# VHH binders against o26223, part 43

Target 1, 191 residues: o26223
Amino acid sequence: MKLLWTSQHIKVTVHIDGKVSKMDVLEAIKTRRSIRKYQDREVPEELIDKILDAAMCGPSAVDERPWHFIVVRNREMLEKIPEVHPYGAMVKDAPVAIIVCCDSSLEKIPGFWVQDCSIASQNILLAAHSLGLGAVWTGVYPLEDRVEGIRRLFSIPEHVIPFSVIPLGYPAENPGTRDLFDPDRIHLEKW

## First folded at step 19 (VHH)

Design V14
Fold by ESMFold2, fold request of step 20:
Structure V14 (fold): chain B 191 residues (1-191), chain A 121 residues (1-121)
Amino acid sequence: as target 1 above (191 residues)
Amino acid sequence: EVQLVESGGGLVQPGGSLRLSCAASGFTFSNYDMAWYRQAPGKGRELVAYISSGDFTDYADSVKGRFTISRDNAKNTLYLQMNSLRPEDTAVYYCARGEHESYIDYSFDYWGQGTLVTVSS
């Protein structure tokens, strides 16, 4: 964010992410990183709506779409998540978090909801990144203590399974990118 | 090649303080999350403190309020300030470099040789 003032009184704003245009999908995939430090800046509801729209665009087993999303902005609730999620310490500092859940009553084929909710969770990360936000997937399922803790904290019914907690905000860190391509993982025609 | 070299360990009385350093080389230090682990005699390694590239920090419950992790990206150095030391803090302390991405727990791909901290009266 740049501020220009015609009275020649210059204000300088430091921008961490000055993107004003859309990001190519391959660039988003290669440059997305887990972000655990956020600016003290609210995330507009409109961006959350875009992220959740993207989350729901993923494929699912026989189109079962078992996902539900809890959007958490309440400071007290965000601060309580680390009490039941030992690796969610950064959530208390996030302006918002999204809890990805499976409604097991929507399962059409048992046992595929984990893939379904994983697809939705990754789409949240990519969409947030493309919109200039940083996010991190903090795993809940299949860690039983985390599942029960989050279910209790958010009054999630027994047929609904909390899968992941994804805090997000405008990033205040830049961990850079990695070159992870490993041609030894590629097998032509057979193993 | 990646190198992590810890220093600053020693013998200290209960209630005392000590500062550990980890000199890093062979990678772009500012791009990596870092951590301190410790291993007490006869025990497994446990996470002590974690710091992200942007100074998000997390601590084991046993050291919260007593230990402070910090980094100086210009000097490629990770620090652990240990205050109010207790006999149960006696361990070899290891500097660790964070892996690329994890969604369940912090994870690490390189470790230093360790520096011994002994807290006894």
Scores: ipSAE 0.706, ipTM 0.872, lowest interface PAE 1.3, mean pLDDT 90
Fold by OpenDDE, look of step 19:
Structure V14 (fold): chain B 191 residues (1-191), chain A 121 residues (1-121)
Amino acid sequence: as target 1 above (191 residues)
Amino acid sequence: EVQLVESGGGLVQPGGSLRLSCAASGFTFSNYDMAWYRQAPGKGRELVAYISSGDFTDYADSVKGRFTISRDNAKNTLYLQMNSLRPEDTAVYYCARGEHESYIDYSFDYWGQGTLVTVSS
């Protein structure tokens, strides 16, 4: 049993048989951090499948589920992403990236696709973390230069909107945890 | 209280080198992303270099290959090695602490007082 130490001393127990122990949802939420440094290690397809499964489990407006996912493992393509995504510099170092997109033709209620893709993106982050991977949400939409850059780079149709780029890998950094709870943001019954 | 104190600025000739330091206190330095910014006279503040808690680094295009950001967590110190300095590098350089989480860009919540770097013949 190899114990992988995550940034918050989260013991990810990797079973010798390749089974990854999953952390509970609250632990995943509380301990998740953006990870921008990755090990030189491939991410198994099985884990990506699990992450994508999780990405598709979130709610969406009237169940429109407008999301599409581009899984990028090609080194050349990963290295090109930073050229069109300034905040995506870490993508070049990741073994894989997921590009979350919206198919506008699937949108039933205008504007809610942003929420839908956000939910999907967050689920990717949480799932990745629970599986012992590190990830970071690099926003694409609504920044026009990034949207167009990613669109061109991946030949994304006009009716499909790239929303986020999420590099993933085994983490090579441990940024620790922070307490961001703010009771002043909580209002009881009335503002 | 979070404090960031820059040092190492000064006058240098074109082609010269400087090493800036930022002493951090009042927080767990190793847990935070850090960055160097600069502000030239009459210009806005711009990101120069970024370093994650795990030493992922990113640089402005204008300084790539010339500047190196690094950190010593044991000393709670951030560094900026500046080589091949140019007159256009003249600015006040600021140390900054990264925000908890951002999905748009590198965001920062605390800044030092800055240290002046002047590159002139």
Scores: ipSAE 0.762, ipTM 0.886, lowest interface PAE 0.6, mean pLDDT 92
Fold by ESMFold2, last read:
Parts: sequence; structure tokens; C-alpha cells
Structure V14 (fold): chain B 191 residues (1-191), chain A 121 residues (1-121)
Amino acid sequence: as target 1 above (191 residues)
Amino acid sequence: EVQLVESGGGLVQPGGSLRLSCAASGFTFSNYDMAWYRQAPGKGRELVAYISSGDFTDYADSVKGRFTISRDNAKNTLYLQMNSLRPEDTAVYYCARGEHESYIDYSFDYWGQGTLVTVSS
């Protein structure tokens, strides 16, 4: 259908409830920041569905796709997360949180699920940002007290490993961006 | 270029109050998360209080309900109001600037020189 591309820099368009997102992918990656303050505003289920669809688009080791997601909107449960997660204090103020989990029964090759769930977690952050939301990845695995606490709180079975808790909502803060490019981290041909 | 200068430390009796200030310069203060850390004699630094650019706050369990972190972006100043002080609050208190991104704990790239708080009967 297409014989030749006229440009390698195109804008990605996404349909969102009658609106089209026009954020460039590189811009999204560069401008996404951890957001810990949220507006008092619900996040529609439609947006959560789009975010989780994006989470599942990532590659995984031998396509094992070991991830499961728990969507938490209940105020009592959101308020309990900080009791077992010291870095999760902002979760109590979020309209919703997503818990990224690994189902170890889905592993096809041992030891790669951390990469798999990290890819899904980062895709959640980027998708949320592209939809006008703010989010923050609050690490759970491999901190044993956090893993045990989240597993207990959400009745997560022993073969399932909670990896991260990601609160999200419409942002009420703007931490800005920073120039972090470091040419000294780049090695041509060899170390 | 980035500078964080703490002040307001001193000797105070148990049950008393003290207010710390941190004057910030060399960066756009309102765009950064900020925190107070403390270091008691013979101990490592511990987080006391955290405030995001949008005024989300978090506190160590040992100070919840007694300490209040706040910021005045017009004056480029971070504050820590310390009430109901106890002898175990004795420490050098440090102002810290949040770094770009972390997903496991709050993290910081610049620190002040500290201000000493001594709580003694």
C-alpha cells in the first residue's frame, strides 16, 4: 500500500471518547513525570481500560505475558495501602490505583518476569500521561515487607507476586522536566 | 550553583516548638519536591517530612501529628514547624531537593549543611 515514507517523524493519533490525542511519542517519554497530587475528579473506566490495553501491548520474555492487574477504586482499600507501603502515602488521595502483578504460573522462562512487569508498568505511566493523567510508580517488589503487606491486603495468592502500585488521577502539580542526557553513558563499538 | 541554607535550629525544652527554614537558590524552586532529613548523633540520616511541588506531604511515623512541612514558592523557602518536641528529636536537620525520578523511595540530589536542634530538659 505504501511504497515510500516521506518522513520518519509522525504524530501518533489516538481516539479517546471523541477526542484525538496528538502528543508525539518522544515528547510523551521526555515529559512524563511522577505525579503525587491529584484533582478531586474521577477517572472514567474507559480511560483505565485504555491504559491497561496499553500495558498489555509490551513485549515479554518469549511472549509469556505474566502480568495481572488489580484496579482499586475503593476508598477504604486505597487508604490502607500506605499502612503497608511506606512510599505509597499519595495513594490515599488518588481516585484509583493499579497494582501490577506477576502470575508465576504463566512464566515460560524463569527469572524474566521482573522485566516483563517493568515494561507493563512503564507503559501504564506513558499511557496515563498521554490521556492527560498523572501517575507514579511506587515500587513493591523486591521489598519483602511491601510484597507481604500488599499480598495480605488484597488477598493475592502465593503464586502471584505484587510488583508495583501505581496511583493515578488528573494532575494537580507540575514538577517540570529536566535535561538528563549524558553522552558519557554512550559507548561506540565497545565499552 | 544550587544552594540550600537551613536556619532556625537551637536549644529547646521538651514539649516546646521550633520552626526551621531552608532558603533555596540556583533553581526553579516551585518545580521541585523538597524534604527535611535529620541525623541524630551516631545515626544515619532519616526522612522527616516530604513535600511535592504541588504540596502533597508525607511524614515519618515518629513525627506525624507533631511536625508540619510547608513551602512558600514566592520566597523560595521550605519550612518545618516542629511542635511537642521530644529528646529523641535531637539531631542535625537537613534540607534536601528532590531528584528527577525514583520508584522505590524518595530520593534527593542536593543537601544543605544542616541546622542543629537540641531538645533537652
Scores: ipSAE 0.654, ipTM 0.852, lowest interface PAE 1.4, mean pLDDT 90
Fold by OpenDDE, fold request of step 20:
Structure V14 (fold): chain B 191 residues (1-191), chain A 121 residues (1-121)
Amino acid sequence: as target 1 above (191 residues)
Amino acid sequence: EVQLVESGGGLVQPGGSLRLSCAASGFTFSNYDMAWYRQAPGKGRELVAYISSGDFTDYADSVKGRFTISRDNAKNTLYLQMNSLRPEDTAVYYCARGEHESYIDYSFDYWGQGTLVTVSS
């Protein structure tokens, strides 16, 4: 069964008029791109709340839900993040960033927190996109220099591990779409 | 076939300026992030400047305020304006096509052959 994926170019019509166009989940997944340039526009708290709600809706190992979120709007702090994150330059231009962390004290089974926080981070990206925002996942864990840098900067306790920094804003770029579907990576019943 | 061809390298005196160009072909240039890398003799390749498809830019600390990355999508060309050149800027400079969706770095999948920049008195 050749899944003929007709790449319907879903024109994400970002209606400027504040009406959050309802984007379905498949559209969000397919059309999402990392955004590193943002408008000089504040992100409403209501949108951040929706994003964080989505971040907490994913599965986790034995439902441990070890994630914590630091919402950063302070300009001084946003400007400091690139000092400890060599690929976080765009954070200084974002109106807000979410730092996804793991509280190790909430971890029930060792090692799965990475998956848990990854799920949360991806949900943030998808939710942001569905709401007409742009975001990018800037990896922190497992790079020790970034982990420690973010830890110190935000006074994160030792039992909490910063995992990702996700700047968010209204997008000021429109990256090209890519078709990454590869049927050769799909195996039926056996390899 | 994706091709990246650098030009504009040469010998320049300290304090001088040089403009590098990278001609891109074989892909929709405007849809891709681009970058300049350099490799000095005996050193590893390092990122010099990054530009997203939407003109977000990032620079190595060593070149901030001196170098400017830009692009002309109509010409499928990437540029690096290098001002106030220093001997330590001596290197082979490479243009690269970016992998936009890397979450740990600016990753790149295609590279040019490079152009030599020599800064010497």
Scores: ipSAE 0.750, ipTM 0.885, lowest interface PAE 0.6, mean pLDDT 93
Fold by OpenDDE, last read:
Structure V14 (fold): chain B 191 residues (1-191), chain A 121 residues (1-121)
Amino acid sequence: as target 1 above (191 residues)
Amino acid sequence: EVQLVESGGGLVQPGGSLRLSCAASGFTFSNYDMAWYRQAPGKGRELVAYISSGDFTDYADSVKGRFTISRDNAKNTLYLQMNSLRPEDTAVYYCARGEHESYIDYSFDYWGQGTLVTVSS
């Protein structure tokens, strides 16, 4: 399935309780929570396309953009992910998961791909939230057992490194709000 | 002050059942993930069961199909129903408050004092 990427300006509309609301970037960041419980509802392909578009909009080292994405909707595969990811149990309940990977052949400078894929992963989470979906980052790299498990399961070639697994769906939980601001972590001019 | 107090531990025969409770106070219980851990003699502490604030649940493979984690938010109480108990389930069981936003595991910031479960013929 070739995802036809049209560069159209993504109007992010959040459907909350039947109302389309706009969520600004700061609101999305502040209100985003990890979601591990999902409704029994499919996620439209159009939303996944928007999320993946957002995932590819972040910066990368020397603009190397080493990321690849595996979109997983197959129920059998989703159900197998927890077998190789001990904290990925929620993936089997999600209608879709995105596996973020690094193609090492695309790296221009070694080692920055971790930051690059992290940026892509975070953008997936924010975009999902902005679209009224819930998601959670389940870390794969650098845990060797998880990396190799996901690699084998999805026949990922040796030069490609699975980085994160992100299940997505319409949220069936509402975690409490958090105040994470800590002034003790802020230093002016010097430590 | 955050407090977690476990109860319900005791001696039970193999194949028996036991229900543990954890009374929570000092925080908005309904907003937090919770978990049960256990530590057997001479072994490390291990996750037994996890429950999110929205009732997503996860279990250790060794207890799947036998144990059930649940919560009553109105009572600020966490439960662990343990069925088909085995001698290898013998341990001190701990209640823990979860840190929801870990992306590599389930992490926890507060623990109870534990309750002893002994499975023996």
Scores: ipSAE 0.764, ipTM 0.889, lowest interface PAE 0.6, mean pLDDT 92
Fold by ESMFold2, last read:
Structure V14 (fold): chain B 191 residues (1-191), chain A 121 residues (1-121)
Amino acid sequence: as target 1 above (191 residues)
Amino acid sequence: EVQLVESGGGLVQPGGSLRLSCAASGFTFSNYDMAWYRQAPGKGRELVAYISSGDFTDYADSVKGRFTISRDNAKNTLYLQMNSLRPEDTAVYYCARGEHESYIDYSFDYWGQGTLVTVSS
């Protein structure tokens, strides 16, 4: 089934014919890499929708689902992120970034939102990779200067905590994969 | 075995230039992010310049506009062109190979032995 994206004001379903048509989930996990160089190419809104749908599929503590996402495409705003996020230098060159946030008013039990937002962030990386995109998780929380800077830049209210900034785009680099399996990290029956 | 061998250090006058090289072997150089770090006596290592496998670059504010990182994947060599050198640039300079993944800052798993740069008259 093939449908065309017809306009920014009308959302249609598009069959994605990109680099990866089908990827086994274990292959996706093993081959996903942080990508910091992007093609000068727009990422369709439909792909962002699919990525955020995937982000929201993760479990959360008592199903609290505390996450919110800010989608940033504006060049001026993307260029300002490195001013408050020293690890975010590549964001200025990305066609789009996703800011993963926690709305603390949605917490049902305190102290688990970091795990919740980490799950959503990793799902974003995997979904982007499966769609032929490259992404990188640039940490914000718990680094207070980064949290304050991002909150100020995007007018994020005090009860909402920016957790990560994830720039993404079609990749313009290929850092390769590595064999990281370490059997010494596996303990049978006891430590 | 991974090997990173720096060269090109030495004594130079303020305002002068040097070009550091790092010869890499034992891994597929073109697949790795690379960096230069420096360490002045009594201080910790600080990032000088970073270059990804696809030539994304990032620089410490203190060297921006004066230093240029580059790589030659055919020769498995990382470079640092240092211009307008100042006495504060005096340090041992280290070549570093990027680790697999990090989400908070750039991170590195192998370091060279370093090459000394001294900026003084």
Scores: ipSAE 0.650, ipTM 0.846, lowest interface PAE 1.3, mean pLDDT 90

